# Ledger of designs, part 186: VH-VL binders against q9nrl2r1430to1533

Target 1, 104 residues: q9nrl2r1430to1533
Amino acid sequence: GGVHELSAFEQLVVELVRHDDSWPFLKLVSKIQVPDYYDIIKKPIALNIIREKVNKCEYKLASEFIDDIELMFSNCFEYNPRNTSEAKAGTRLQAFFHIQAQKL
Key: E = the ipSAE of ESMFold2; O = the ipSAE of OpenDDE; V2 = 0.75 times the mean of E and O plus 0.25 times the DockQ between their complexes.

## First folded at step 13 (VH-VL)

Design R11 (framework fv_erenumab; at its last look DockQ between E and O 0.88; V2 from the best seeds 0.67)
Fold by OpenDDE, look of step 13:
Structure R11 (fold): chain C 104 residues (1-104), chain A 121 residues (1-121), chain B 110 residues (1-110)
Amino acid sequence: as target 1 above (104 residues)
Amino acid sequence: QVQLVESGGGVVQPGRSLRLSCAASGFTFSSYAMHWVRQAPGKGLEWVAVISYEGSDKYSVDSVKGRFTISRDNSKNTLFLQMNSLRAEDTAVYYCARKPYYLRGTYFDPWGQGTTVTVSS
Amino acid sequence: QSVLTQPPSVSAAPGQKVTISCSGSSSNIGNEFVSWYQQLPGTAPKLLIYENNKRPSGIPDRFSGSKSGTSTTLGITGLQTGDEADYYCATWDDSLDAYVFGGGTKLTVL
C-alpha cells in the first residue's frame, strides 16, 4: 500500500511539474519579487517542496498529499485575482490534478 | 491620474549623504510595493531597491547594501531613499516606480520623472 | 555586461517594421514574464509591454511583444519619427533574486 502510494505520488508530481500551467507553482515565491506575499499567505507551499516531501516519504496517506496540493492552489487563488495569468493557470492545473488524483 | 514625483537630488562629494523623496498621488499608495531604479549618465537601467506595501520588507541590490536604505511613509504617500557613503558610481538619475500587486506581475508602472544625483570631488 | 542582451542599436525608415531582440536564460526570460519600456530622449522610461505581450492602456497596437524560450522580441510596425528612443527589456531573475534589465537598444528612425 505505502510503496504503491509513494510511486503514485511521485508520478503525479512529475506530471504536474511537466504541465504547461505549472509555472506559478514550481517553487516558493521570492520575498524580493513579491514582498507582500508572505504577509497574506501564511502556509506557503510549492511543487518542489511537495516533491521533497514525497521523496522523504513524509506522506503516509493520500489525503495528506492531496491536502498539500490543494493548499498550493488555495494560496494561488487567495493571492491572485481571478483575471490574472496565475489564477487562470492554477484553475487549469487544478482541474488536471483532480482528474489524476482519482487514480490515487 | 496616477503620478510619482521624485525630489532631493543634487551634487555632493564622495562620502556624503543624500535623501531622495518620491511623492505619490492618484492611487492608494499603501496598497503597492514601490521600487527605486537608477540610470547612470549614458547607461542603462539598474534596479536599486524595493519596499513592501506596509514597509515591513526591504531589499536592495548588493552594490548599495549597507549604504542605501529604502523606506516609506504611507500617511504622507511618500517613498524615500536614504543614501549614505555615496560614491562616484552612484551618480545617476534615480526613478521611483510602482509595482503591481500580483504574483508574477513584476513590472513598473508608472515611473516618476526622476531626480539627478551627482557624486563628484 | 547586462544580464539580458539587446542589440545596441537598430534603425529603419518611417512606415517600416522593426524588431528588437532580448536574450536571456532559463533563470529569467525562460521562467518569468517580460516587460518592455520606451525611453524617449531626456525622459523617464514608460511601460510599453507587460507579461510578454500585453499592452497597457494608451499604447498603440503598432507595438507588440512575443516570447519564445529564453528570448523575447519587441515589434514596432508603421514606424514613426516619434518612436526614436531607447528600448529596454526587463524581467525577474530567479538566480540573482533581482529585477534585471537589458542593456537597451537605441532605435533610430531614418
Scores: ipSAE 0.605, ipTM 0.875, lowest interface PAE 0.8, mean pLDDT 94
Fold by ESMFold2, look of step 13:
Structure R11 (fold): chain C 104 residues (1-104), chain A 121 residues (1-121), chain B 110 residues (1-110)
Amino acid sequence: as target 1 above (104 residues)
Amino acid sequence: QVQLVESGGGVVQPGRSLRLSCAASGFTFSSYAMHWVRQAPGKGLEWVAVISYEGSDKYSVDSVKGRFTISRDNSKNTLFLQMNSLRAEDTAVYYCARKPYYLRGTYFDPWGQGTTVTVSS
Amino acid sequence: QSVLTQPPSVSAAPGQKVTISCSGSSSNIGNEFVSWYQQLPGTAPKLLIYENNKRPSGIPDRFSGSKSGTSTTLGITGLQTGDEADYYCATWDDSLDAYVFGGGTKLTVL
């Protein structure tokens, strides 16, 4: 079921956006704020982009949606050392994502 | 001990140029984005420019775009600010400052001691 | 012009507590980390507080930071005459796509 999956993906993205630890992931990183980010991160992605892709039905498989969410977290861990607030937020939000994904 | 030391300030007439330098020591200079921040006499702090750790990406505030160019030489641990077409409003103490390499580090540590630029006829 | 508003001055006696406010908007303080700087007379700024309320190594715990909504506050307890300085809040402004500093607050210890 396509309709069920699309509604589930929208529900999950909304829950991720509402989570307190979503702040590093809401939109793409500003190149002026962090001028080195795109030298390191070659496949940037953020929750607003993922939500737009869900709204436009651009995910053909559930695995593609999950891959974009996991890419978002792996980018965070690649750029940010473990002890940063960004990496800690990523760890907590990723754990939340895994719990919520089981319920879908 | 982490240190930043600016030099190259002076008194110049409007329309002239100056080049500021910032010598870095005590840390891996090439691992950090670097910034210039200025402070007009009796005024607050104003962010001026940023350069990426490899030097390929540069941004500056609108008031100095086209006139100021930030650059770096990582082999010499040195940051530069080329200031062309100077105006009276550019009169300030100029500080170089380091920003951490993480995503949203909106803070500067350390700062240099500053170098004074006076644009006066 | 700065989009972050600080009182131009505050004062208190040695041993007392003072707070310094910094007001912004949802495009800056409301959604971004705040830092605070101390500038002693004739010297460069020094980082006091980062990420709203964290102290770098070497900053005593009598300096504290907090954030509520679009405002942030630097607290200083046990005032010493050596605390006489200018204090600046700073953050990223998403609308301007720039770092911004408050106008500064001169603390007088009397």
Scores: ipSAE 0.598, ipTM 0.852, lowest interface PAE 1.4, mean pLDDT 91
ESMFold2 (binder alone), look of step 13: mean pLDDT 92; pTM 0.934

Design R12 (framework fv_erenumab; at its last look DockQ between E and O 0.78; V2 from the best seeds 0.69)
Fold by ESMFold2, look of step 13:
Structure R12 (fold): chain C 104 residues (1-104), chain A 121 residues (1-121), chain B 110 residues (1-110)
Amino acid sequence: as target 1 above (104 residues)
Amino acid sequence: QVQLVESGGGVVQPGRSLRLSCAASGFTFSSYAMHWVRQAPGKGLEWVAVISYEGSDKYSVDSVKGRFTISRDNSKNTLFLQMNSLRAEDTAVYYCARKPYYMRGTYFDPWGQGTTVTVSS
Amino acid sequence: QSVLTQPPSVSAAPGQKVTISCSGSSSNIGNEFVSWYQQLPGTAPKLLIYENNKRPSGIPDRFSGSKSGTSTTLGITGLQTGDEADYYCATWDDSLDAYVFGGGTKLTVL
């Protein structure tokens, strides 16, 4: 058997991953691909990491979960100028996140 | 007006060393990750190495790890490739190239004109 | 044995159209931006296309790029004899942790 459990946070993360604009955020940035990233971004985070934290029940408050999601977008906007494809995807996915979060 | 100029190529025997240089001008060199890309005679392009804008992070393709070291001197706008234990397979034109400062910028612009390394006995 | 597969050669007459294909996988073209380079005989590569379909300044709109699934295509219309060159696709490969290039396509304008 097993226990199957889907939290509100897990449902929200699944919706983010399925969104067309999730491509910059699915996993941590490769240090080889972007060797300067971790010199600038000191608190890296990605959807796969957030999903694992949800699965391990590491979020004690909803605000902690929301803070990690917002950190993910903030990192994108800090590293990428606004006219880049990455920043535009971040803007659209963040707007989607705010809509989905209100439904919880 | 952006320019990259490689130098230091030559003909050497297997097992010997060469140091390549790439002089940069016309842009803020210290703001860009820099790369080496090589092209064997009659063959395609192969990515070799990358260095971060301040020089603290360096990575190279597996075939040259432990033998080649990328470095930079930002005060002189110069990129380097130290090539040790050279093999016949390292024979190529070596290009330096610039990559944009974006998270997934996967293009190189500009390229230098290249410097030729020939490893033969 | 290139990670990205291109035809070895293509040809067409002046004024005609040609396409150059580049085939990869989900670890590269499927999830990453693609760029294209022109290498005229005896010269360094020059950027033609970045971010799948964007042109840098100075590249005429008769050069175009597209991407579908794990494949990308360079299109060239209004061929000129000066377009005779080798053309390379390039991208990042997540499984290799490396930038990868196609094997190159020689364009002959006859």
Scores: ipSAE 0.587, ipTM 0.846, lowest interface PAE 1.5, mean pLDDT 90
Fold by OpenDDE, look of step 13:
Structure R12 (fold): chain C 104 residues (1-104), chain A 121 residues (1-121), chain B 110 residues (1-110)
Amino acid sequence: as target 1 above (104 residues)
Amino acid sequence: QVQLVESGGGVVQPGRSLRLSCAASGFTFSSYAMHWVRQAPGKGLEWVAVISYEGSDKYSVDSVKGRFTISRDNSKNTLFLQMNSLRAEDTAVYYCARKPYYMRGTYFDPWGQGTTVTVSS
Amino acid sequence: QSVLTQPPSVSAAPGQKVTISCSGSSSNIGNEFVSWYQQLPGTAPKLLIYENNKRPSGIPDRFSGSKSGTSTTLGITGLQTGDEADYYCATWDDSLDAYVFGGGTKLTVL
């Protein structure tokens, strides 16, 4: 159960990071680069943070892991208009995630 | 049309202060982060400072920290750069520039025409 | 001395194609969108290319941008005398936590 889920989470994060559309999500946004980001996004998260949580076994349920991934995408769509490269990348990566998450 | 117009440049002695202004028009000023970029005579472009759309977050390059302060008055569609303890190496044309709306991959558009600051004894 | 490296100058005859290179590292060009700016003599910089290869409205398709690895290239075809200017690449640098520019390239139309 738990060990198998942990391995599945690790593998899924690796696949997300390696995806061509992962670039908006690899790390947290710089406050200097985008100074208004954290005024809008109250629960920032990125794949490196999620990876760390997986490595620390902080996810006890698959739903918790999925919630963080969905939060990551939600933040992207909240901040970035639909016509931006970030939003488009997010849309594709989320679709990929939804397919892979069915294995969890 | 979107427009930025800098003012306040001049000739000052080292150690003195100067306050630059940038008047914005043609767009919702309060929705955009704004930047200052400078260019020393015959040299390239150097990023100086950025301020968030509401002015709550301010950052600057290390070489001007403690001396320069970026600010804005959204009610007047104006960006400011307060420059204290000016040095000879601060001599440059200073440009204000707009950050794209809600974009992570940032660039500058448009730029003002620039205002010249000369620091000399 | 600039974080991004550009050739100091390039030159070509009218009608020819010219390319301007901009070399960086994994902490900037390798991970971030690149923009290009044209600065005509005595004028302010003007956005020429954004997000590696996109042209703002009003920029002719003679101007193009491309990115590969940690380098980017500005291409100008059908060179005109009016293209004589300084050109700067720019991007974000994650390690410096700052916006960075190339040293600029002076384009001379022969």
Scores: ipSAE 0.748, ipTM 0.908, lowest interface PAE 0.6, mean pLDDT 95
ESMFold2 (binder alone), look of step 13: mean pLDDT 93; pTM 0.942

Design R13 (framework fv_erenumab; at its last look DockQ between E and O 0.62; V2 from the best seeds 0.00; counts 0 for: pae E 3.6 > 2)
Fold by OpenDDE, look of step 13:
Structure R13 (fold): chain C 104 residues (1-104), chain A 121 residues (1-121), chain B 110 residues (1-110)
Amino acid sequence: as target 1 above (104 residues)
Amino acid sequence: QVQLVESGGGVVQPGRSLRLSCAASGFTFSSYAMHWVRQAPGKGLEWVAFISYEGSDKYSVDSVKGRFTISRDNSKNTLFLQMNSLRAEDTAVYYCARKPYYSRGTYFDPWGQGTTVTVSS
Amino acid sequence: QSVLTQPPSVSAAPGQKVTISCSGSSSNIGNEFVSWYQQLPGTAPKLLIYENNKRPSGIPDRFSGSKSGTSTTLGITGLQTGDEADYYCATWDDSLDAYVFGGGTKLTVL
């Protein structure tokens, strides 16, 4: 069960990273590029971090993995206005994720 | 109207110091990260330094590290660049520039008119 | 010597279309949003394009930006004499941990 779940997580992360709308989420936000980001977002996370956690088998339950992914999107929508490219990309990517997550 | 006005430029000899100022108006200065960018005579643009909106984070280009210090006084809506141990290659027009909100991309809008620094023997 | 490479000059007649290329690497253009600046003679730079292809308020739609891979392109249609200026691409470089500019392109309107 655990091995199969790990593989599923890994595959889903790969699919998310490869998605056209993954660009806001590939790595943590830079303080130089977004100076006030970490004043607002208290639990920063990105796909590279999630991938590392998957590789280290830190997710024991699918719900834990899903929570991190949802946190990633939540952070995006918390900081970015709706009309931003980041928010729009996030909306599309999250929709994709929700479909894929049904397989977990 | 958003406006940035640089001052403090002049002619100095190598090894001397100079302090540039940038007066901001028309926006909430304390909410914005600020940058310095310079342009040597007849040359292109070169990024110099960054400071966060509260001044807690600072970055500079390698060529000025240890010599230049970026700072700000939000109570006076003013950005500063302390330039020590000036070299001939520091000769340039120095621009202050604002970094807008809500973008993971770094870009500048607006720019000041620039102040000229000339380092020569 | 600039991290981003631009042609030193381009030229065209009024009403024509011109493109200015900017070539980088995976550590900058490949991974980051690109901006373009216009610098009229004797003036400070002005933002033309941000986030690869967005125009600030006041910038006419004659100006456009596009990005592909590790390169970006500024397009100017309906060229006007007032467009004669230097144009710079710029972006963040992850490897250098610095903001970087192209060498600039001088646009001459014939």
Scores: ipSAE 0.152, ipTM 0.752, lowest interface PAE 2.3, mean pLDDT 93
Fold by ESMFold2, look of step 13:
Structure R13 (fold): chain C 104 residues (1-104), chain A 121 residues (1-121), chain B 110 residues (1-110)
Amino acid sequence: as target 1 above (104 residues)
Amino acid sequence: QVQLVESGGGVVQPGRSLRLSCAASGFTFSSYAMHWVRQAPGKGLEWVAFISYEGSDKYSVDSVKGRFTISRDNSKNTLFLQMNSLRAEDTAVYYCARKPYYSRGTYFDPWGQGTTVTVSS
Amino acid sequence: QSVLTQPPSVSAAPGQKVTISCSGSSSNIGNEFVSWYQQLPGTAPKLLIYENNKRPSGIPDRFSGSKSGTSTTLGITGLQTGDEADYYCATWDDSLDAYVFGGGTKLTVL
């Protein structure tokens, strides 16, 4: 809801983008690069889209913001086997997110 | 043994057509996206075209869009490049290449040995 | 001009070490995996390095890869005359929506 909560969402997204393990999540996955991705992942989301939704005040509840972030990680783990570089990066970034979100 | 073998190159006049083939063996061809990469004489490598594993999605670079068509026949383990309205600038060795994983990692393995296309008056 | 910039040539004596640099941007090397290819004279490219620093089976550990920021480096130690070849870096570019290769570096072993 309030101005401080929206500012906290913006700051958290900026910290996620700057994290070394953000590389799988910055933009939507390219179908040329990963030809079967959208056959498997039906609700795609990425940090650039989440950041735009924060900027446009599209989140009505804090839970909606958190749900999009968790969806982003869930998509990563659904598509990528656990031993891949993408899944390992997702695990580390998700742990970072959970720590930062506790401070809200 | 995983292998890719190109064929169909030759010398042609500008405005003519050629059809390149790439015969695949030693792997499940229908499980992999396939690519064409070319190399003009004395120049570097240029990515040209992509086709998804079942053939439903295709892409080619702007310089050949509308002139080149990538296709595949999974029952014959064969990749094709139909090259229409050929120009002198299309002169190159053409390689087919497999991307061995569906991932964000970018690499091509293996490559074919290439087939030479020369477009001259 | 290639999106990925490599020196046109490098040279060194047998047994020495060389590095080949490859410079890009945040739309490619900065946020994507890089790979390296060796092309011996008259032959097809061969994969040397994938996922920034991994070697496929059959590539000796005197070939190494690293990535920092928007740059990647191929290292070759214990140079042999058989290493004389062209070397290419490659990656995906998000802004072009395309695979891109560096312009290539000719290694001469004297």
Scores: ipSAE 0.339, ipTM 0.807, lowest interface PAE 3.6, mean pLDDT 90
ESMFold2 (binder alone), look of step 13: mean pLDDT 93; pTM 0.945

Design R14 (framework fv_erenumab; at its last look DockQ between E and O 0.79; V2 from the best seeds 0.66)
Fold by ESMFold2, look of step 13:
Structure R14 (fold): chain C 104 residues (1-104), chain A 121 residues (1-121), chain B 110 residues (1-110)
Amino acid sequence: as target 1 above (104 residues)
Amino acid sequence: QVQLVESGGGVVQPGRSLRLSCAASGFTFSSYAMHWVRQAPGKGLEWVAIISYEGSDKYSVDSVKGRFTISRDNSKNTLFLQMNSLRAEDTAVYYCARKPYYSRGTYFDPWGQGTTVTVSS
Amino acid sequence: QSVLTQPPSVSAAPGQKVTISCSGSSSNIGNEFVSWYQQLPGTAPKLLIYENNKRPSGIPDRFSGSKSGTSTTLGITGLQTGDEADYYCATWDDSLDAYVFGGGTKLTVL
């Protein structure tokens, strides 16, 4: 959408990046660090990429922005078993996102 | 009892080849990325190579790229390091190490006992 | 030398406390998990600390880890002569796209 929605997306991304549990999501997973990741995750996404898409006004609908954020969490839960630090961080950050997203 | 046991080290002349093996037991080998780490005499630890749990994705550090190839045979629970065009600077104890499938961090547990490679004229 | 800087040696008497520092940068310690390894003379490294401050089963709680900014510290209390070893920090480095180890710290128990 419009300018208001893009400002809201930016504010929400900033809040996600600042959250203590953002560490698994700040940047794309390194193929060298985790060589099997891209065998499993076919639509990789991270907060730095989402933030750039907001900055470049690439989201035309709020649903597109929300879908990228939810894809980010879905990737985390698909790759990481629930007992891992990554999955636990994902659960907490996703809950935070759902609360913040209600603020438009 | 989780164990890694290396073999295949020895004394060779520069330019020759060696193949190191690492036998794994006590865990589901195919669920873990595997690594080689080396330690030159009297020196610290240097990460050398990583291979994905299926074996299709692999990387070696620049100092050995094109000369060393990491590989695995999951049916035999064995990790390999093919070392070609060996140089004196490759002289080290070579350790295999496991990294948990579930962790993105640097986390090597367990390590094998090491096998010694000496490259000397 | 190493991307991660450790003092070459530290020493203390039995029963005392020692800390071993490991300094890095925002491309490694600042945003990645740190682990610590003990290497007793003539043996392979053994994991002491993972994910900055967690101990694997069988590691006594007198070993501790912490991270602040771009630095990490291994703490050892109640020093025993059996703690004489080389100690290494390790982490991932985003800029090098590689796992990196500190240069190692030799602990001498007097």
Scores: ipSAE 0.546, ipTM 0.845, lowest interface PAE 1.7, mean pLDDT 90
Fold by OpenDDE, look of step 13:
Structure R14 (fold): chain C 104 residues (1-104), chain A 121 residues (1-121), chain B 110 residues (1-110)
Amino acid sequence: as target 1 above (104 residues)
Amino acid sequence: QVQLVESGGGVVQPGRSLRLSCAASGFTFSSYAMHWVRQAPGKGLEWVAIISYEGSDKYSVDSVKGRFTISRDNSKNTLFLQMNSLRAEDTAVYYCARKPYYSRGTYFDPWGQGTTVTVSS
Amino acid sequence: QSVLTQPPSVSAAPGQKVTISCSGSSSNIGNEFVSWYQQLPGTAPKLLIYENNKRPSGIPDRFSGSKSGTSTTLGITGLQTGDEADYYCATWDDSLDAYVFGGGTKLTVL
């Protein structure tokens, strides 16, 4: 149960990080680089944060893990216009995630 | 047409202050983060500071921290750089530049024509 | 001294192709978009390339950008006398929390 889920979360995060379209999501956006980001995005999250939560066993349910991943994508689409490289990468990575999440 | 026009440059002695201005036109100024970039005589480009679209967040390069302050007045479509405790190494052409809208954009476009600051005794 | 390393100068004859390299590290070029700028003598810099390989409107296709690993390259084909200028690469550096430029490359058209 819980141990198996943890392993599944770890594996999925690894797969997301290794994906070619993970670059917008690997770490939190710099406040200096994008000084208006946190005025818009109120719940920032990234794959490194999610990975840490997985490692600390903070996800008790698969739904909690999925919610954080979806939040990550939601933030991307909220901040980035559709025609941006970030949004396009996010679209592809999210599709990949949805397929992989079926294994959870 | 998008345009940035710097002003306020001049010749000052070390320790003095100077305030630069950048007048923006041709775009919604309040929607864009803005930069200052400088270029010492015969040298390369150096990023100086960035300010958020509303002016609530400001950051600068370490070499000017505590001395330079970036600000803006969106009602006047103007960007400012307050330079205090000026040093000889601050001598440069100072450019204002626009940051891409809603982007991680690691580029500057457009640039102003620049204004020259000379610090000498 | 610059975080990004460029050759100080390059030269080529009109009509030829020239490339300008810009090398960095995993904390900058390796993880971030790169832009290129042209600075004609006595003028302000002008954006040539953004997001590694995209050209702004008005920039001819004889200017190109490419990125591989921790390095980027500006390519100029059909070199013209008017291309004589300084060229700078730029990107964000994650470790420094700052925008960084290359040292610049002076292009001479022979």
Scores: ipSAE 0.691, ipTM 0.896, lowest interface PAE 0.7, mean pLDDT 94
ESMFold2 (binder alone), look of step 13: mean pLDDT 92; pTM 0.936

